# Designs tried in a protein design chat: VHH binders against Bifunctional adenosine 5'-phosphosulfate phosphorylase/adenylylsulfatase HINT4 (HINT4). Part 21

Target 1, 146 residues: Bifunctional adenosine 5'-phosphosulfate phosphorylase/adenylylsulfatase HINT4 (HINT4), of Arabidopsis thaliana (Mouse-ear cress) (q84vv6)
Amino acid sequence: MAGVNQACIFCEIVRNPTTTRLLHTDEKVIAFQDIKPAAQRHYLVIPKEHIPTVNDLQRRDEDYSLVRHMLSVGQQLLQKDAPQSIHRFGFHQPPFNSVDHLHLHCFALPYVPRWKAIKYKSLGPLGGFIEAETLLEKIRPLLSKV
Short names: E, the ipSAE of ESMFold2; O, the ipSAE of OpenDDE; V2, 0.75 times the mean of E and O plus 0.25 times the DockQ between their complexes.

## First folded at step 14 (VHH; framework vhh_sonelokimab_d1)

Design B2 (from W1 with G55H; at its last look DockQ between E and O 0.93; V2 from the best seeds 0.83)
Fold by OpenDDE, look of step 14:
Structure B2 (fold): chain B 146 residues (1-146), chain A 124 residues (1-124)
Amino acid sequence: as target 1 above (146 residues)
Amino acid sequence: DVQLVESGGGLVQPGGSLRLSCAASGFTFSKYVMGWFRQAPGKEREFIGAISRTHGRTYYAVSEKGRFTISRDNSKNTLYLQMNSLRPEDTAVYYCAADEGYDWGLWPYEYDYWGQGTLVTVSS
């Protein structure tokens, strides 16, 4: 289990939750509004554990369950706050992430301004933005432990 | 008061190298993504690249990959741009900028603070 990274801005939020308005907190994840929202709702869901990127996730039950939980939290938040909007959920893939702490982008569309959509384009096998469901399929465990 | 001060610009021959520095003050340097931009005469300000807060992750414009390297020293509140294999078309005023956002800032309007710029002239 990767501990807290002292140099990580998201780990700092985890350590000092009073500095950021949290939309959600539980044993595994926290959620907060992006500091520069790219849509009418733009939330981030992050694990409390320091996981640098999507590339550090493995095809194991723990990682799959974590990402699934992150997605569930994001879905619940946007359903509550923006039920009439189209929702999008995904991750930046390296090198397109500037924070090296796994974070799920949760969007209530449309993008504002609209050109910000460019920042969250999927580039297929070339990388870019990966949809949460696509990531879940990618890290789905091959065998059940039990 | 927030301040970004670029230095290291000057005249250099084609094929030469130059290292620019950007000294930051008045804000928590380590909490910002730092970027480099340049603006040639009669052209729009264009993105060169950016560096993440503490772990040294970088993102470059496609046109600048390989020749330019961005680094930072948070203990000195300083951003660097190493430029190699310089060309006449690299002649421009170079700007450092700070972005508090959690995503890469690719456009000038995404950055919160700017330096005054330093002129780089590449000429034989």
Scores: ipSAE 0.829, ipTM 0.908, lowest interface PAE 0.6, mean pLDDT 93
Fold by ESMFold2, look of step 14:
Structure B2 (fold): chain B 146 residues (1-146), chain A 124 residues (1-124)
Amino acid sequence: as target 1 above (146 residues)
Amino acid sequence: DVQLVESGGGLVQPGGSLRLSCAASGFTFSKYVMGWFRQAPGKEREFIGAISRTHGRTYYAVSEKGRFTISRDNSKNTLYLQMNSLRPEDTAVYYCAADEGYDWGLWPYEYDYWGQGTLVTVSS
């Protein structure tokens, strides 16, 4: 019962996937198509456990492994489904996420329509979209005492 | 039968305040991001801001810094827009809209349901 949020629409998909066709499922994550795609392909990879945002991730082995796994799943799906497209992977940072359940955006470009690209730009100090590889470096576990 | 009905519009003096309401029916209100837009005569429909489903996270157009506040009450299926320090340039028809998508909708075509609008006139 722990790790689920009754009000969260993504937790609902995890609990009851009958109305959402899953592209992938395993012990930690699920993947599915965004219902309003912003690119030729637009998949979401989410943890089964409710983690609200990238800001709830720390430099812990479990968090790093989770994000790496999410990225691997997204990469695998797009390599299968759109091998000739340029791929892009990342996360909205608050307040630019409208769903408070961690979700990796997986794009096979171009964006459709192309002006949707503005939603996925990094805003530097103001936040915005963070590339998955950038997030991984940000949360990579530190060495113990030096 | 989906319905969004705005209310609370009217004539207001410059510098005044006005609270708009949007009553929703015919769909599960808490599953939708709700947004406010406005349209002045001869202009395109302009995004004001939006509010998340249940956590109350808001996203505002840059131009609306601090004067407008969006809130919602999911138990009453109602969306609100509090407008303060009103200016003649705020004169427009104000629309509420609902979006099932998983990203903030910034453009009108991204919203699934629309109200018919309520007129706000800011004038002496």
Scores: ipSAE 0.757, ipTM 0.860, lowest interface PAE 1.0, mean pLDDT 90
ESMFold2 (binder alone), look of step 14: mean pLDDT 83; pTM 0.852

Design B3 (from W1 with G55E; at its last look DockQ between E and O 0.80; V2 from the best seeds 0.81)
Fold by ESMFold2, look of step 14:
Structure B3 (fold): chain B 146 residues (1-146), chain A 124 residues (1-124)
Amino acid sequence: as target 1 above (146 residues)
Amino acid sequence: DVQLVESGGGLVQPGGSLRLSCAASGFTFSKYVMGWFRQAPGKEREFIGAISRTEGRTYYAVSEKGRFTISRDNSKNTLYLQMNSLRPEDTAVYYCAADEGYDWGLWPYEYDYWGQGTLVTVSS
């Protein structure tokens, strides 16, 4: 029972970074390599705060700023490590996420093996994998236009 | 040593139900996504579905939704598969498997540990 209350594996990485080599850390986010990469490069950027999924993000300044920062970090890392590759950034939407801690997938393509692309297929408004820029538009604060 | 042991297989009539169990040892069960696969005679091992570590989130192959339910009890290190409305086409060896990855594993090569399998036969 106690394991269920403590079992977010990404929160564990935040609390004890010595178990995972971090590519980036700051006051709001950390970044690290996916344990089973699906592409030439496959990084995850996660908030230190436990936010379960994209569905828990709203049109709030803090949520919008957080996702913008996550994307900026991912872009910087891949531009440094794989500047000649095509980059892709996005999130699984439930039920396609297997970890309930918000995480941005940062890919330097191609996928390896190539059929892993199926896991990251966007279904547009019907769901699936959502591009980071699409999520940002979805959560852009309406009051910012006043 | 890691061990996954399936049980609960057997002969069942069409339309019947069966619950499979998978007992795990030798690793921290709650840190792994758990999945079920099956292999019918002459076919490739195919994905049935998986369940998240502690959140109870499940992901099923499209063809299996509605008849099969995956659950787990982390206090007992046990994974379950409830199968209802069984058909002769469900006859197969059923395998449980464990995956340390952060995405749903959809293919056998993505899973780290495997059981020996339990045979389910659906026939009159």
Scores: ipSAE 0.771, ipTM 0.865, lowest interface PAE 0.9, mean pLDDT 90
Fold by OpenDDE, look of step 14:
Structure B3 (fold): chain B 146 residues (1-146), chain A 124 residues (1-124)
Amino acid sequence: as target 1 above (146 residues)
Amino acid sequence: DVQLVESGGGLVQPGGSLRLSCAASGFTFSKYVMGWFRQAPGKEREFIGAISRTEGRTYYAVSEKGRFTISRDNSKNTLYLQMNSLRPEDTAVYYCAADEGYDWGLWPYEYDYWGQGTLVTVSS
């Protein structure tokens, strides 16, 4: 996994943070509003390192910690900005992601308009949208590897 | 000024193939997801598929998988639609469209820019 991809629009945001209003930045992740929000709050949390998709994550401490941190950041932002809303956190699974840079969707529901919910449906074993907690369980390190 | 210009449409026999092109100008092509739509007479505009900005990822409507292939050349600001095994029911005006969003645009209202369309007629 390369640290930066020059062709990636999210890597560009990481490299040029002044072009996008950042809601959060730290050593590992940044957060910003989705350019076309699908809810009253729709934030994206992305790692600064270029990781293409959820399928590139491994059951290792580094990946688990990263996703956990992403989720924590998203939770904090929505608790601050939309505490009265129902929150949802998840990832598109290939091929349902159009940007090949890992990004956590953070929603303060309801969806606006309501039909946009179709884009974020979980398809179970067929893929689709995966809840952040489900992904964390999937990539949880094995005890023998910890 | 933003411009999308489709070309390559025409008359083709059933079972034939056709390749459509869409030339883009007036915006940063590589920053947009590009999509293809079509509209048959008396029907609503329907999604065919879309292609990601630089990664080469594609997403197709279930009904169109296998026969149609979308590609792009960012150095030429051009979007392509390869159509194989064409059928009479494929007769429609085909449109290219641009979406700056970070998710797949599945509906027409999600796209920011549109071409004028090119007519494809499949008939024996």
Scores: ipSAE 0.870, ipTM 0.928, lowest interface PAE 0.5, mean pLDDT 94
ESMFold2 (binder alone), look of step 14: mean pLDDT 83; pTM 0.847

Design B4 (from W1 with S52H; at its last look DockQ between E and O 0.85; V2 from the best seeds 0.71)
Fold by OpenDDE, look of step 14:
Structure B4 (fold): chain B 146 residues (1-146), chain A 124 residues (1-124)
Amino acid sequence: as target 1 above (146 residues)
Amino acid sequence: DVQLVESGGGLVQPGGSLRLSCAASGFTFSKYVMGWFRQAPGKEREFIGAIHRTGGRTYYAVSEKGRFTISRDNSKNTLYLQMNSLRPEDTAVYYCAADEGYDWGLWPYEYDYWGQGTLVTVSS
């Protein structure tokens, strides 16, 4: 995986962090508010490394740890900012993602307005929105590799 | 000033093809998801499809055997809609629109900028 993509809007945020208000930054990930929030809190957690989609993740320790860390960061942010809300965490699966840089959606529900919920529906085996925990199970390393 | 200008509309026979263009200016084109909509007489504006910022991914609300294809050229600030196997029911004013959001814009409300539209008439 390439570290940076010059054409990627999220890579640009990583390169120029002063242009976006960051809610979190560490060695591996950054977090910021969605530019058009779909809930009272709508945060995105992205890796600093350019990973296009969830389909590019593999069943290896590095990818599993990264997604787990992303989820942890999202959980911490929403617990801090919206502790009384129901929290939801997930990813768009291709082709339902409009940015080809892996990003975790973190929602403090309810959706606002309500119809925004349609954009984040799971379509089961047809794809759509995948819950973060479901993705983690999908990319969990095999025992032989642990 | 932000401007989106559609072109390429006109009269075409059923089964024909048409390619629409949308020229963008006044904003950073490559930072926006671009979409196509259409509105037939007496009907609501409906989503056709959208293309993400780099052009490598598209989303279509209605995919009838790949009749419509969206593409973009960021070096020219231009959005395209290739329409094949056109039908009378495709008659409408076609609009291009820009969405700054990080998710697909599926409804007109989500788009920030709009063109004036170009009329496409499919008739024998």
Scores: ipSAE 0.789, ipTM 0.895, lowest interface PAE 0.6, mean pLDDT 93
Fold by ESMFold2, look of step 14:
Structure B4 (fold): chain B 146 residues (1-146), chain A 124 residues (1-124)
Amino acid sequence: as target 1 above (146 residues)
Amino acid sequence: DVQLVESGGGLVQPGGSLRLSCAASGFTFSKYVMGWFRQAPGKEREFIGAIHRTGGRTYYAVSEKGRFTISRDNSKNTLYLQMNSLRPEDTAVYYCAADEGYDWGLWPYEYDYWGQGTLVTVSS
């Protein structure tokens, strides 16, 4: 829903791909390593379009399709790079995101050091970190009532 | 040279208020998450809170009870800590720090640049 934001550090990565080694790029998303990884592997998948947070996603086909694609990309990368590890995928929800550009965290566990796990705790209805599959259910387009 | 300089520390009565400032230079201030830490005598440096690059969002340590407010003014390259309802246990050296990372930095090792600290003493 949002365009490019000149002040956004992730929009800068999209705009200037030579400054960051990309693990994946396609028409809709890019993926790269977190610069301060919290786990054995820690990748970020982001849309090229500036979408600030999970709260800006709605029950629309394009939003659902985008998040599914982001998750698929993350899953493929970790399956290739760390097939023997437990994988975890999710998003920070406001106010816990420190970058206002939607980004999927893709972890190959364990966390390193282990106490970094606290950053990625789900608080259920109180917020915190939301699993990607949980977000997908929240934004899945609804069927009309008969 | 990257530089962070805290100011505003001093002696304050219990129940009083104090506003700390952190002046930044030598880097693009608006690209960094900024944080406040403190270290009481004989204790480890502990996280107080951090503020988003734009200033519109903050993250506070779970032990914080709404007495402290972090703000920033990117046009002045300055970070602030407003401390209210101060108690003797708030006595510490207070540090500002800058973090380029993509998550809220919660531990000292996650911060790239540090100030020298300013002493806050809460005593009557």
Scores: ipSAE 0.529, ipTM 0.771, lowest interface PAE 1.9, mean pLDDT 89
ESMFold2 (binder alone), look of step 14: mean pLDDT 84; pTM 0.862

Design B5 (from W1 with S52N T54Q; at its last look DockQ between E and O 0.92; V2 from the best seeds 0.86)
Fold by ESMFold2, look of step 14:
Structure B5 (fold): chain B 146 residues (1-146), chain A 124 residues (1-124)
Amino acid sequence: as target 1 above (146 residues)
Amino acid sequence: DVQLVESGGGLVQPGGSLRLSCAASGFTFSKYVMGWFRQAPGKEREFIGAINRQGGRTYYAVSEKGRFTISRDNSKNTLYLQMNSLRPEDTAVYYCAADEGYDWGLWPYEYDYWGQGTLVTVSS
């Protein structure tokens, strides 16, 4: 029963990708365009497993490896599709996510329209949007070998 | 045929309470983020807040903290707005709206479906 949620719209995309064109798929993640892009390019990378938010990630090798892989996929996609743009990668932290299925936002900037940048503002220790590299440091296992 | 129908508006005295409802039909209600907006005479439509698809998370405009509560009942395809401690400046037409997007919609153009509105008048 673990790892899936029938009510989750992103779990539905994982199960039935026919309604959503996938930019990437592998055994752990999928990637697709955000349905309402906030930037020149706006991709989402999500785990196939249902993980609700960044708050459900722990200092475990599995979680660290997953987020690192999500970031690598996002970086490769934007490097291919928008190599000359400034790229930004991060996650909403609750309550700023409206979908409870972990998703990496991958932006090729600028934001369109420009005021959408407000949605992705980092508030530092007070929350908001967290950069992917900052999240990776937060969940880095204490005895990592990589 | 998509419809959103607000109800529960009316005249209320300052300090009073009012509960608005928004009945949805013609689309899968549980697949949409739902939001409330209002528009006072001569002003632009203003975001009040939104509630996620399952109803467990809300996001409110800073100015509305503590007086307004958004809830939803997906079994009844109904969105609610509980308004307490009403003031004359809350007088406006109140709209519900539905958003299929994956981020909180903060502006009217981000919402896909709209109701026709219900008038709330706060005066003595």
Scores: ipSAE 0.774, ipTM 0.867, lowest interface PAE 0.9, mean pLDDT 91
Fold by OpenDDE, look of step 14:
Structure B5 (fold): chain B 146 residues (1-146), chain A 124 residues (1-124)
Amino acid sequence: as target 1 above (146 residues)
Amino acid sequence: DVQLVESGGGLVQPGGSLRLSCAASGFTFSKYVMGWFRQAPGKEREFIGAINRQGGRTYYAVSEKGRFTISRDNSKNTLYLQMNSLRPEDTAVYYCAADEGYDWGLWPYEYDYWGQGTLVTVSS
């Protein structure tokens, strides 16, 4: 996977962090507020490396660790900023993602307006929005590779 | 000043095809998701579909899948809507719109900029 995509808006944020207020940054991920928040808190956690979608993740330690780290960062941010809210974490699955750079949605519920909840519906085997924990189970490394 | 200008509308027979264009200026076109909407007389404006910033991914309303195709040329700041197998019920004013958001805009409320619209009439 390419480290950077010149045409990717999220890669641009990674390259030019001063243009976006970052809530978190480390060696692997950054976090920022969604530009059009769908809840009282709506944060995005993205890897610095360009990974297009959840479908590009593999059942390997590196990918599992990355997503787990993303989730951890999101949890910490929402625990700090909205501890009394219900938290939800997940990913859009293609074709329901418009930005082809892996990004974890972190919500402090409720949705605002309420109808925005439709955008983040899980469609079961048909795809849609996948919960972060469900994705982690999906990409968990096989025992033979651990 | 931000401007979106639709063109290509007109009269077409049922079963015909039409290609609409939307010329954008006054903003960084490549940083926006672009969408198409339409509004028939006496009806609400409805979502047709959208295309992501790079043009590699599209999302369509269920009712429009298969007949309509959205594309874009960022070098020309232009959005396109190819409409095939047109029906009388497709008669409407068609609008292009721009969304700065990171998710698909499914409702008019989510879009930041709008064109003036172009009329498409499908009639025998």
Scores: ipSAE 0.892, ipTM 0.940, lowest interface PAE 0.5, mean pLDDT 94
ESMFold2 (binder alone), look of step 14: mean pLDDT 87; pTM 0.887

Design B6 (from W1 with S30D; at its last look DockQ between E and O 0.68; V2 from the best seeds 0.80)
Fold by ESMFold2, look of step 14:
Structure B6 (fold): chain B 146 residues (1-146), chain A 124 residues (1-124)
Amino acid sequence: as target 1 above (146 residues)
Amino acid sequence: DVQLVESGGGLVQPGGSLRLSCAASGFTFDKYVMGWFRQAPGKEREFIGAISRTGGRTYYAVSEKGRFTISRDNSKNTLYLQMNSLRPEDTAVYYCAADEGYDWGLWPYEYDYWGQGTLVTVSS
């Protein structure tokens, strides 16, 4: 049953959430469990709007507020569900994302199995996984208009 | 039944090229990331690369070195591997596999469905 469709799987979850257990929903974002968790807890927070990757975020108030909100939601969920664990929040940068719909990875560590950690390494100048707070600083609006 | 069938393997001279195909049936092809692996005699299955559900993004193992290209045609439920500049160390059984996960699967245990494999032999 092949189709020519190039629909985003995360956009489908937004449109039809009955196929996925939602941990959170509001006007801007949803959150759900990763289908193949890499850690004790592994949640994804995604915008309802289709934004392909971190590279599509700019230094503007709406982008900064969106990512801040995504992080806040992830933090609240893990604080509730896994308060005693170390938490980590971040994004894959291209080409390390397999889904082109912006998604915040929210981990309650440790990784399971431990070797999954390699998928979420920050590669410094070479890219890789970027911590949510680091991304927020990169896109923080510059308020100067001169 | 879910079925993945690789084809296009065979004997090729060093420096030659082959194009492998993987025909999929029994599942919704465009809901899966597709990957290629290979297994040389006496070795573990080795990740070659993967392609996103839409075909718009690919990820290759570092050792691939730009010689291999993965593509897919969702209208034909078919995955492809173009292999160029083949070397004797590329001799292996090549497998296609399907993964419904939201991260690139780098290890065999992360893939849900597997083909039976097609043998590629690179020899003089």
Scores: ipSAE 0.777, ipTM 0.876, lowest interface PAE 0.9, mean pLDDT 91
Fold by OpenDDE, look of step 14:
Structure B6 (fold): chain B 146 residues (1-146), chain A 124 residues (1-124)
Amino acid sequence: as target 1 above (146 residues)
Amino acid sequence: DVQLVESGGGLVQPGGSLRLSCAASGFTFDKYVMGWFRQAPGKEREFIGAISRTGGRTYYAVSEKGRFTISRDNSKNTLYLQMNSLRPEDTAVYYCAADEGYDWGLWPYEYDYWGQGTLVTVSS
């Protein structure tokens, strides 16, 4: 189990929540504004547990439920704060992530400036930015225990 | 005061190698993504690559991948650029820069602090 990584900047936010304005916190995840927002709204949802990347997720109920919860939190936040905008949710796939702590990007479009859209392009089978729903399908458990 | 100081530049022959250093002070080094840029005479400043806060991940421009390697030593507040198989077209002033952002900084606009630069000249 990943637990907490002392060298991880996102783990630090989890450990010291007073240093960052949290938009949401629960038992599993926290959410906060990106320090350099790329859109009208740009929020990050991260698990409290240190999971490095999307590649570390498995086709198991726990991981699927976690990502689904992350997405739900992001959707709720953007629905509240920017209901009239187009919303986008996704993850950077390695090597396109600079922080190795799983984080969901939540965008209320448009991108600002517009050129920042380049940073969040989906490259299909080549990687890049993966939509949250696509990731959920990818890690969906093969056998349902429910 | 924030300071980034590049060193290691100089004259090198084509096919040669050079290692640049960037000494950082005045800010919390390990909280920033660090990047390298270069600017040739009459050209725009271009991205070379960047390294994550812990040094565990790097990202390079497509044009530079394979010849250049970025590393960092957080205990020394130092960023490095190893350049191999240098070419005349690599002649430029090389800059280190710091980005507090959570995504890769691909453009100069995204970086918060800059060094003064060090000149690298590749010539026979």
Scores: ipSAE 0.898, ipTM 0.940, lowest interface PAE 0.5, mean pLDDT 95
ESMFold2 (binder alone), look of step 14: mean pLDDT 87; pTM 0.885

## First folded at step 15 (VHH; framework vhh_sonelokimab_d1)

Design C1 (from W1 with S30K; at its last read DockQ between E and O 0.90; V2 from the best seeds 0.86)
Fold by ESMFold2, fold request of step 19:
Structure C1 (fold): chain B 146 residues (1-146), chain A 124 residues (1-124)
Amino acid sequence: as target 1 above (146 residues)
Amino acid sequence: DVQLVESGGGLVQPGGSLRLSCAASGFTFKKYVMGWFRQAPGKEREFIGAISRTGGRTYYAVSEKGRFTISRDNSKNTLYLQMNSLRPEDTAVYYCAADEGYDWGLWPYEYDYWGQGTLVTVSS
């Protein structure tokens, strides 16, 4: 129970998911539909552990493995549910996240309405929305030999 | 029933300050993102900013330029807007609103509950 936050609404979903239908559950993550979808499909994949934002991830095997697993779950779900749509995966970076619990946005495009796309614009080094693959490269552990 | 009640509006001189309050009831306040909007006569309702459920994160429209501060007190189910260095163009009806969504709501249609509004008039 280390890392849980009683004030966090995503921790509450992990703890008691009866009000939220889960699309996926495993040891490390859960997935569910966004309550106010911004696209044809809009799923969230979150760790069960409370990790506030992408800024709390380091170049370590545990963090890299977690994000890779989150992405794999999102990809699997959208490939099953919307295989003919263009898919997009990413994270808000602070201050653009309104919930301080790491969550991967999984979109089957187009956005609905289409102007919602502005919320998920990548601003590059200025921040904004970061693509999941870009985040993975930023936190990829350095290899070393022993 | 759900109620959001703004208070603290009135007539203020340019350069002055005003603190608006929004009292919430009929829903679990701490489970909602809270936002402030305003509507000048003849204009569309405009986003000012929003505050996370815990109060630990705020997001402001670019045009607001640091004169306004949003805060909340979850123990009192109350949202606040501190407005400083007021200008005549800040004259508007100010609304508080509640959003259960997981992204910042930037447009009025994204908010679930609305207050009745409080009029702020900035003039000599």
Scores: ipSAE 0.804, ipTM 0.885, lowest interface PAE 0.8, mean pLDDT 91
Fold by OpenDDE, fold request of step 19:
Structure C1 (fold): chain B 146 residues (1-146), chain A 124 residues (1-124)
Amino acid sequence: as target 1 above (146 residues)
Amino acid sequence: DVQLVESGGGLVQPGGSLRLSCAASGFTFKKYVMGWFRQAPGKEREFIGAISRTGGRTYYAVSEKGRFTISRDNSKNTLYLQMNSLRPEDTAVYYCAADEGYDWGLWPYEYDYWGQGTLVTVSS
């Protein structure tokens, strides 16, 4: 559920932003470099509110807008820092996430080293890594709820 | 002085159970994903599973799912591996390891700290 988890390492970063170099901060999200980058640029965008996983997102305006904003922030950062690279954006789906705080992976490809690509493979209906745009389609609000 | 010390290894009969412990010191245990690996004679070190910082999530190798359970007690800086229905092919040195990363570490290369290992022998 949304809120704050005192035991969550990403919530800790949100509470203590000086402990981590932030690339972006606004009312809803922060962004920082992954502590063990898998590419020349590997950024994480997380909401300030504790949302455990992509499975906790619903087909509602609030969640859709949040993920869209996360993606936008990631795109802007990579466009600025690595404009000549191929960009990839996505989420780990449970159980493939080790941190239960929603976080968007932003990659300026290629992976370094290359074998790290295995960590971010999509497994289709079985889960794995889901592209940000695919997730947005999944959580798109229904017209009847608008 | 970072230390990971495995214990609980020994000789066990096929079908038996064993619980390994890993005592951590010298670093902030709760800030690390913890994992278990094993290395059988003549084989490469292989991933068994890992547990998230809070213990709320685990990830296991497909071959070990169902028989092995990883848990942790952050108040005691201890990692556990419960092994059930042990088989002769489970004979190996078992290692605990710590990973500061935000993703699952699936390979030894990804882990920052290692224990010395504890031998588990499954034999009649």
Scores: ipSAE 0.905, ipTM 0.947, lowest interface PAE 0.5, mean pLDDT 95
ESMFold2, look of step 15: ipSAE 0.788; ipTM 0.878
ESMFold2 (binder alone), look of step 15: mean pLDDT 87; pTM 0.886
OpenDDE, look of step 15: ipSAE 0.897; ipTM 0.941
ESMFold2, look of step 16: ipSAE 0.795; ipTM 0.882
ESMFold2 (binder alone), look of step 16: mean pLDDT 87; pTM 0.886
OpenDDE, look of step 16: ipSAE 0.895; ipTM 0.939
ESMFold2, look of step 17: ipSAE 0.781; ipTM 0.876
ESMFold2 (binder alone), look of step 17: mean pLDDT 87; pTM 0.886
OpenDDE, look of step 17: ipSAE 0.893; ipTM 0.940
ESMFold2, fold request of step 19: ipSAE 0.769, 0.789; ipTM 0.871, 0.878
ESMFold2 (binder alone), fold request of step 19: mean pLDDT 86, 83, 86; pTM 0.876, 0.860, 0.876
OpenDDE, fold request of step 19: ipSAE 0.904, 0.901; ipTM 0.947, 0.944
ESMFold2, last read: ipSAE 0.799, 0.785, 0.779; ipTM 0.882, 0.879, 0.868
ESMFold2 (binder alone), last read: mean pLDDT 86, 86, 86; pTM 0.877, 0.875, 0.877
OpenDDE, last read: ipSAE 0.904, 0.903, 0.904; ipTM 0.947, 0.946, 0.947

